# VHH binders against L-malyl-CoA/beta-methylmalyl-CoA lyase (citE1), part 1

All scores and structures are predictions.

Target 1, 346 residues: L-malyl-CoA/beta-methylmalyl-CoA lyase (citE1), of Haloarcula marismortui (q5v463)
Amino acid sequence: MTRLCRTFQTAPAAIPNDNSAKFLVSGLTSKGFQAPDWLVPDIEDGTAPSMKDEAVDNIIEHIPDHADDFAGDILPRVEWAYDDANARERGIEQVTRLAEAVGEELDGFVFPKVGRLDDVRDAAGVIADAERDAGLPEGTLEMAIILETAPGRSDLREICQYATDSRLSGLVFGPVDYTAELGGRTLDGERPRWDGLLEALSNETSAADIVAIGGPFDQLFHERAGVTYYNAEGYADQVAYEATIGIDGSWSLHPKQTEQANRIHMPTVEEMERDLHKIESFNEAKREGTGAVVVDGQMVDEATYKNFANTVKTVRAIDETHPAQTEAYYDDDLLARARDVELIFG
Below, numbering starts at 1 at the first letter of every chain, in headers, positions and changes, except where a header shows other numbers; antibody chains are not in Kabat numbers.
ipSAE, averaged over its two directions, is called F for ESMFold2-Fast, E for ESMFold2 and O for OpenDDE. V2 adds 0.75 times the mean of E and O to 0.25 times the DockQ between the complexes of E and O.
Where letters were taken out, [cut] stands.
Atom coordinates printed by the task and the answers are left out, and those that the model quotes come from them; centres of patches stay.

## First folded at step 6 (VHH; framework vhh_7pa5_2)

Design q02 (from p1c with K65E D108Y)
Fold by ESMFold2-Fast, scan of step 6:
Structure q02 (fold): chain B 346 residues (1-346), chain A 120 residues (1-120)
Amino acid sequence: as target 1 above (346 residues)
Amino acid sequence: QVQLVESGGGMVQPGGSLRLSCAASGFTFRKYAMSWVRRAPGKGPEWVSTISGSGGSTSYADSVEGRFTISRDNAKNTLYLQMNSLKPEDTALYYCATDRWSYFGSYYYWGQGTQVTVSS
């Protein structure tokens, strides 16, 4: 996993409101568990064509004011499509303008509707050209792509192999566009189940050591007797399933979803206590000069140690980026142990 | 891909009529409330009208009540706005929007909008 990404929060970069940057600024100034790991100012979906320039202008205006205080990564979603030359041309211009104006504050770009590997290479080339034109160091800006087309799915393995030595750092699932590509139907009360695709995504991204993000959950609220309720159970079920199959993070459409996904993607208190005990016991036995290390009747070798170390490394990555989240989630003593423990193998 | 494509705008004299259409694709149209939102030159966005997913309930901004009628054809995935007794103040770019990803009453739309100009 090259980057921390428990949450991929899209925020429309311009909305038809008195404050068109309202949700962009809300994302950039979010606190505690509502602060996403990746904030995605959105130029593509939710932004009218007539407002896409305003979306770019809002990103340029507001990112410099907030980037230093925003702990996560910032990756605008630009226009793109493997089969639409006009969308590609607009996306190239958006990347060029954003890299020139605020490239030092951005962490990368998200490209939607990618095709086969060559289309992904083309997108990477757009970022590389924009870096050169803006005078940024090569490799400053990363790329994430949305897996939401039939040709993109066909080249999933090839795309992830390319990621091993490229700027491609993450793949995000787009179920709505993917369902449309396949001619699939969304029936009343039933969502398409892409379990096989999600397992394949998890497998290929894990093999390439890059981030995998699940799709959005768009049933944000339900209304009962005139009162609007946040749909916490539905989103939690999706995020828990994603975590179970090795998906690293979840798409969020709202601060309440970001809060849930950030929590669900953290190692549990039980996992932390278990894995820290194993590491501490191994370290103590090694300091005492014992040649064979047995912890709770189990032989600990380099491979098993590395598995325990992954829990600690994940918590440290979250703690480094979002200390308010770790301090709220773990007991002070447990967090201090995770911060201080020596990792011999890992 | 969620798409909303507005059409039917144009130039009319005060007192004239226009019918706007919005072709929706990429989501289950019948499940979501749909709205019309307009942006006049030099002004912020103004909500115009909303219709429930079933078409059973409608609401209107005070400025258009009695003059505009929102409707939908769920079989055709199309939203309509019938605009009667048009006034110069109705001059704006008109967008259709969905409550699919509503964020505390904020509007989401995917189209370029359709321009309505009311002038003599």
Scores: ipSAE 0.000, ipTM 0.195, lowest interface PAE 14.4, mean pLDDT 85

Design q03 (from p1c with K65E D108E)
Fold by ESMFold2-Fast, scan of step 6:
Structure q03 (fold): chain B 346 residues (1-346), chain A 120 residues (1-120)
Amino acid sequence: as target 1 above (346 residues)
Amino acid sequence: QVQLVESGGGMVQPGGSLRLSCAASGFTFRKYAMSWVRRAPGKGPEWVSTISGSGGSTSYADSVEGRFTISRDNAKNTLYLQMNSLKPEDTALYYCATDRWSYFGSYEYWGQGTQVTVSS
């Protein structure tokens, strides 16, 4: 895995308020479990058409003051569309301007509404051109794309194959635009689930060793008879399902969602204890010169060992970026074991 | 004609306590979730806590959970933030805000703020 991304949090880079940058800055100054792995200052659909220039200005103004303190990655979502030349022109200008002004603080860019493989290559070229023009080292800015068009879905495999030796590091599912493009309908309150697409996304990104991120859950709050409350159950159900099928992270729209997804995408204490015990037992058996070992009724060999090693690798990746999160979530002894255990395979 | 007026800030030593109040007028207070957000010197705004319109649901930033308690009195149209075990890093201007999600991620109204300074 190239990148840690349990959470992909979009934050509008400008809102129609006297403090237009407040959500951008809130994201940049987030702490603990509310700190996303990827913060996505949003110039595109999260920002009103009249505010897009102000969004760019806010990113340039505020990112230098906060980037060094922000543990995760920062990837602005620029304007783009495979079938809209005007959106593409604005996106090129946004990437060029941001790379010139704050490219040293950014980790990459997110491109929405991509088409087939050639359109993805065009987007990568925009970043490459901006790097050269800004005097940045070649390949320092990565790219994530939103899978939300029929041509993008058609070329999913080809796009992921391209990712293996390119700046493309992640694919994010955009269900709202995808459903609209296909002419999908909402009936009796039922939303399309796209279970088959999510499985395909998980498969192709895993084959390419890049990040897969699920779609947003837009029912942030329930309002009934004028009472507003956070929809914790609905979001948790979606994130848990994403994790079960191998999706690496979740799109979050609010710090409460970021907190939930960060926690759900961490191995549980039970998983850690189970998998560490199996690794430690195998390591001891191998030092004694024995081959296969049976731990709690399960044969542990090289293939099964690698599965247990994935749990430890995930925790180590989180610990490297967010040690405060791992220290808050795991017992001191358990975390020390995860940090110290030798991984023979994987 | 929405108005939010914060009070209760001041200077306090580390480990001390303060209780902030926000008097709301010009809207049906009980129907809106309410939030506290803060701005530290040289930083942007940080969300602190939210309470549902009925008071039945509350949430907190990790940095303040266990130390701060948000509450409301809908009969008095007043929002409160009880701040305990205050730390120097809690020093900020604290704002009362209406947490109405009429536009993505927006607060429709902010108060003028009340200054909290935690120092020896």
Scores: ipSAE 0.000, ipTM 0.126, lowest interface PAE 16.4, mean pLDDT 85

Design q04 (from p1c with K65E D108F)
Fold by ESMFold2-Fast, scan of step 6:
Structure q04 (fold): chain B 346 residues (1-346), chain A 120 residues (1-120)
Amino acid sequence: as target 1 above (346 residues)
Amino acid sequence: QVQLVESGGGMVQPGGSLRLSCAASGFTFRKYAMSWVRRAPGKGPEWVSTISGSGGSTSYADSVEGRFTISRDNAKNTLYLQMNSLKPEDTALYYCATDRWSYFGSYFYWGQGTQVTVSS
């Protein structure tokens, strides 16, 4: 994991409303568990075609006012498509304008609808050119891409291998465009699950040590007995499955989804207690000059230790960015142990 | 892509009537409760009315109860608001949504709204 990203929250940078920046500003001023790790001001599919210039203007206007107070990363999603020259041209202009005006406040850009590896390299080149033109240090702006095309899926391994020595720091799954690209259908209200693709995404991003993010869950609300409820169970099931297979974070469309995904992607209190106990026990055994110890019936050696260390590293990354979230989620004693424990391996 | 397109607004005299429509596309309309929300000039959003996905339950803000009727046609993916006995204080941009934070796909969507002006 190159960066912390439990949540990838898209927020339309302009909406057809008197206050067109309303949801952008709402995202930038979010608090507690509703604060995403990555805020994605959306110029692409989240913003109407007639409002894309206004979206860029809103980002330029509002991000400087809020970036210092926003703990997470800010990565606008620009227009792009591997097979649409007009979308590419607009995306190049958007990256160029944003890097020049607010590049010091931004952490990177998100490119949708990428093709094969050469198209990903082209997108990276757009950012590199914009950095140079804006006078920003090389490598200041990172890139995430949305895996949502057949050629992108075909080159998944090659793209992730490229990421190991490039500005590419994350891959996000886009099921809606991917399903449409393949001619897939929603039958009897059931959407394709793409479990095999998600496992492949988890594998290749983990091999490259970059962030993997699942797709959006658009069934935000449901009705029971005439009352509208937030669909907490449906979203939680998706996020839990993503976490189970090694996906690092989840796409969120609503502050309530961001809150759930931030919590679910944190190690549980039980996991923290278990892994800290094993680390502490192994550290004590190392002081006695041994390389292995049995804790609660399990052999702990350097390899298994690194797995437990990953739990602590994840909590520390969250704590450094969002201390209010870790303080609310963990007991004071448990959090202090996670902060203070020596990690011998990893 | 989710689309909500409001129509039917206009200028009317106090005591007049208007019928607003909202054409929905890009999601399974029948599964979601729908709401009308309005924003008067210089004010925050005010919830007006909600109808369940099936159409079996409705609720209204105290300010419009007995004057407005919300309805839906799930076969046509259309939401309606019948507004009777209109008052100057009903003047606002009217949006259809599931609630003020609801969005589907990759963005929040209230539509562009439809303007209702009640004046002489």
Scores: ipSAE 0.000, ipTM 0.198, lowest interface PAE 13.3, mean pLDDT 85

Design q05 (from p1c with K65E D108M)
Fold by ESMFold2-Fast, scan of step 6:
Structure q05 (fold): chain B 346 residues (1-346), chain A 120 residues (1-120)
Amino acid sequence: as target 1 above (346 residues)
Amino acid sequence: QVQLVESGGGMVQPGGSLRLSCAASGFTFRKYAMSWVRRAPGKGPEWVSTISGSGGSTSYADSVEGRFTISRDNAKNTLYLQMNSLKPEDTALYYCATDRWSYFGSYMYWGQGTQVTVSS
């Protein structure tokens, strides 16, 4: 994967509190495994209607103070909807203001409730217009979209094909709005997993070489004997399933979810040791002029080598962005090998 | 356009009662669990109570169980909180919240809130 996005953390850009920017600043100053790969200051559904102007103001005020120290990418989620002209107009204004004021510090924007391909193109045009008006280099701000409408689902393939030559770098699943559009039922807290949609999302984004991000897990806490506990098992189950089917990252609603998903989306120590051994053995054989070798009963050729190289590439991408995370997760010798190994085909 | 509008707050003496209302619009109210969340002066949000979309299940924070009753009228798109035996520590801004737009589940609030002051 060429783009790092293990975690997509939305944080309300303004809340009704004495410190309305509290969650925004917490995200921007996050440390260790709680630092998301993508921080998403949220103007849309995570921020109350009365607070949306304050959310824009908070982003403009606080991003310049923290962007240089924040290792990940910062992409505000603006207002948008394919079927709501008022939401679209507010979103255009938000993108325009943010690009003008802090566009040099931002990495892109997230657009919710997108329709068919033409609506996605319209959203990309909004960013292009804002770049031009702000004097930013064309094509510097990326776009991610939330797949959460029936027309968006219908055009999933077309949207991903468009992504191959555009600013569109990621698709995020939004199950709540999608379920509501389909008339789906929530029976005493039971929610659909949308496994078929997630497999389709994984397939189409992989074909386009862009990131796929799963939906939020909103059962964050449960109570036992008057004590509130973080629901670690439920979130781990969802993130592990996402990783198993090729989804690149997970939506996080809380620093504890970010910490958990960042770890689950990292290659395990066992995977790293296995794949490094195979790469190192093949490299040695290649120096002796051979094209294939057998390592631990498995034949390693160019095709299988590329699979092992993906493990190393993933670790290197994490290490380049978050060296504190790799240093905490892998022992010093294993990490040094991953940093130093020659990748012949990858 | 989603809106949650809280009302029914006010000033009351310890042991008194208040009934809060939340008028919901812009979404299919009957499909979503609804919660009451409060914020005391200078404190973070505290979850108070949740009711399922059908109204078939309810849950309460230990601090209010037996004193508060959550209910809903899906025909009127309205959520209620009946508060009995009020204590000074119940003084807070009370917010109506839904899992549709909550970043903390039942702990996130959406509207402007309604002030409840319990003063002796």
Scores: ipSAE 0.000, ipTM 0.157, lowest interface PAE 15.9, mean pLDDT 85

Design q07 (from p1c with K65E D108L)
Fold by ESMFold2-Fast, scan of step 6:
Structure q07 (fold): chain B 346 residues (1-346), chain A 120 residues (1-120)
Amino acid sequence: as target 1 above (346 residues)
Amino acid sequence: QVQLVESGGGMVQPGGSLRLSCAASGFTFRKYAMSWVRRAPGKGPEWVSTISGSGGSTSYADSVEGRFTISRDNAKNTLYLQMNSLKPEDTALYYCATDRWSYFGSYLYWGQGTQVTVSS
């Protein structure tokens, strides 16, 4: 994969509190499995209208203090909407200010409520203009968009085709706004499944080799006898469904969700042992001049080798960004094998 | 003790049919959605189809809709994929997947896969 994103954690960039940057700083200083691959300081829906300027100020103030120590990518979610000129104007101002002040520390921007392909191109142009005005090298800042409008869904394929030769590196599903736009109903906590949308998202992003990220799960906690319990099972169910259909990462609203999604999107110890054994056996057979080998009753040739190599590549990508996570998850011998094995067809 | 064992792959000519099976054990099969995922040479994983635990809802990738049918037999703990009108583009290693999780960890369970080759 060209970009690691197991987790997309939004954190309000300003909250009504004595320390309005509390959640932003918490995200920037997260450790272990609670460190997201993408931290998304949120100026848009996660931040109250009266606090949006403070959100921008907090990002400018705090990111320089923490960016060097934060292993993942940092992409603020700015204001935008394909059908709201005032939101677009505020978003342009936010991108311009952030690129000028902290663009060297940022990895990109997230644009919500995008329309058809031309609107996505417009958003990319806003980043390009901000880079030029701030004196940053062209292509320094990436873009992710939230797929949450009917016109955006209509142009999904065209948008992903555009992504193959542009700054667009990820698509994130926004079920709440999408459901509202379609006139969908939420009845007693029951939500539409959007299985067909998620499949289409997985298909088109996979064809374009860019990141697909699922929607948020907002049933964070349940309470029993005055004790608050994290809803681990509900979130795990959603994240693994996303993984089964080829979605690369998950939207997280809380460090505990980030921890779960980071783990679920990692190859298991069993998968690693299986795939490393297949790769090692094939490598030995190839060195001896044979084109195929049978391991545990399964034929391993160049085609199947590439599939098993993907497990090793995924672990290596995680290890490069978060070595503390891989060292905590895998035993020393298994991790050393993953680090050292030669990938001749992957 | 969770196990998924795929079978039914093979070589067929374009327009042919194959039926894949996945035998599941070690968990309460009827409670979990099941999926088929494939990986073609040189490509990333592509989701093919999902069926709910009860079998009451199914979904398909646009590329296979109308040609493939996912089904399950909860009494036998078995998942199926009936593949009709096969195309060379369907050539891939096919995997059975479940969303079952342990209390101390959450992760996808995948079987060993079964190879499908469609060539003229």
Scores: ipSAE 0.000, ipTM 0.095, lowest interface PAE 20.3, mean pLDDT 84

Design q08 (from p1c with K65E D108R)
Fold by ESMFold2-Fast, scan of step 6:
Structure q08 (fold): chain B 346 residues (1-346), chain A 120 residues (1-120)
Amino acid sequence: as target 1 above (346 residues)
Amino acid sequence: QVQLVESGGGMVQPGGSLRLSCAASGFTFRKYAMSWVRRAPGKGPEWVSTISGSGGSTSYADSVEGRFTISRDNAKNTLYLQMNSLKPEDTALYYCATDRWSYFGSYRYWGQGTQVTVSS
């Protein structure tokens, strides 16, 4: 996979407050499991229209002071829409300013409300032009897009095929705007699950070897006996379902959601112990001159080995970016085995 | 581009009524579901009510069911909340929200809201 992205955390880049950069700085200085893999300073729907210039200014001011200490990737969400020329022009200006001022500290940009493949190509061209104008090496800045329009859904396969040889590294599902595009309704607070779309997203992004990220869970709080509680169970259920169908990461709206999604998207201790044992057994058998072994009643050959190797590769990717998280989650012996094991097939 | 401006709050006695308004601009108002969310001092945000883009479907929190009515005027790009039989526990800052900003969850309300105080 091109990128590690268990969590996609949006944070408004400016809010109407004496400290307008409060949430941006909070995201940039997050620690432990609350540190997202992708931090998304939001200029678009997360930031008031009057605050958008201040949002760009805040990103330029604060990112250089924190980027080296922030282990994940930083991708601002700019303004864009396939059917709004004014939003497109503002987005072009935002990308141009950000690439010139802080392009060396940024990892890419997120474009919302994309249309068909040609609109995605247009967005990629905006980044390419900004890189050239800023003197950055070609391909320095990657792109993620939000799948949240009917034309974008129609071209899902074509967009993912384009991603194989382009700066496009991730697709993020936007259920709220997508539901509105289709004329869907929110009944009793229940949102459609979009199971068929999520399976299609998982399939097409997996075929292209790019990141798939689920939609946001906006039922952050619920009331019980007059007290407002964080909705931990609801979010955990959504994230677990996403992981089960091969979605790589989850959209988070709050540090508590980031913490849960980061943990749920890690292989469990039981999965690690199981898959490491099978890899180690196969490696030993190969040293003894055999190409297949039976471990706990299961045949391990090249094809099944690659499946178990994916668990180790995931842990290594997390460990490389967030060693404090892996050290807190796995015991020392298990983590050392994951770090040291030879992957013959992968 | 998305702008939501709440108004209509104020001080009222228990049992009284208020009507909140939210003026929307910068998006195709009729296409998006709209919600009211409130925050009392020292408490987290509480969802109050939602109305579909066409106005054909509405939902309410148990605490306000039968007392509050959400409505919209798509010709005027305005969302309303009619609040009847107000109780002291309804005292809160009320925010207008659209489906589009639910992406940031606890940040899903816009602007500074409109204050409702229910006291004698």
Scores: ipSAE 0.000, ipTM 0.113, lowest interface PAE 19.1, mean pLDDT 84

Design q23 (from p1c with A33W K65E)
Fold by ESMFold2-Fast, scan of step 6:
Structure q23 (fold): chain B 346 residues (1-346), chain A 120 residues (1-120)
Amino acid sequence: as target 1 above (346 residues)
Amino acid sequence: QVQLVESGGGMVQPGGSLRLSCAASGFTFRKYWMSWVRRAPGKGPEWVSTISGSGGSTSYADSVEGRFTISRDNAKNTLYLQMNSLKPEDTALYYCATDRWSYFGSYDYWGQGTQVTVSS
């Protein structure tokens, strides 16, 4: 994985409230495990049609005040659709305005409802044109896309192959729009899972060395006796499954989901201790001229070493962006070992 | 287009010093771990040093530790290697490489490199 993205948090950039920027500012000022790796100020589906201009204005107003203090990446979700010229025109204007006004503070853009590869190329061209017009260095703004259309699913491999030599750094699954496009149904509480699509997404993004993000979990809260409770169990089950199949991160709709997904996508203390021990033992044996190493009854070769190295690489990526999170989660000695260990294969 | 362009090599006497530079373009330099890797005549690639994106973490091969210093200037998109107390064994073509995940000993080379020759 080329980018750190344990969490993809959308936050409406404008809401119908006296403080329309309330959720945007909340995201930008988040702390600890509630700070997402990617904050996504949302101009698209999370923002009412009448509020979209205000959403752009809020992003321009508030990002300069907070970008230096926000450790993660900031990627607004603009309007777009492969089959809607009006949405494309509005998206182009949004990217152009945002790149001109706050492009130095942004890390990229998220494009929803993409079609086939040519549509993804068109979106990348919009960012390239905006960078040029704003006088930004080439390649400063990355792109993530939402996989949520039948044409996009059809070209998944082609899109990921394009990503290896482009600004495209991540694919995010949009199950709601995808299910709707396919005419899928929810029956007897059975929600579409799309496990096969998530496995395909994991495979193609891994082959391209870009991030894969799972879909949102919209059952944020449940009520009992008039009291609202956060649905921690439902979200944890989804995020754990995503991690199990190699999905890099999760879409979050609320700071509590962001906190939960950030922790689940982080290697446990047990995983870190296990994998560091194996790496350190192999490194010692290699320095002494031993080719094959057996650690705790397990043979360590280049392939198994790379698996242990992935744990350390993940922690180092988190540590680079969020040292407060790694320092809170791991003890000082364990974190120092993760920071200092030599990774020979990987 | 992603580019890394190495410079600063040359001929120097044993005990001398050189500073290598690597100019980076086409990517967000501050977010990438960077490494120096060298290839001596008739030998395979040898990892020399790595630095984190922020510059807060550095590591060195045993053969160069205490003599070489890796650093970066993220405002200028430039990676440096300060080489002191140079030895004939340091003679090699020096490459800079991106290393997002801090891999050692297995790198893709991004440029033609810069030649360092240490001889009397």
Scores: ipSAE 0.000, ipTM 0.094, lowest interface PAE 22.9, mean pLDDT 85

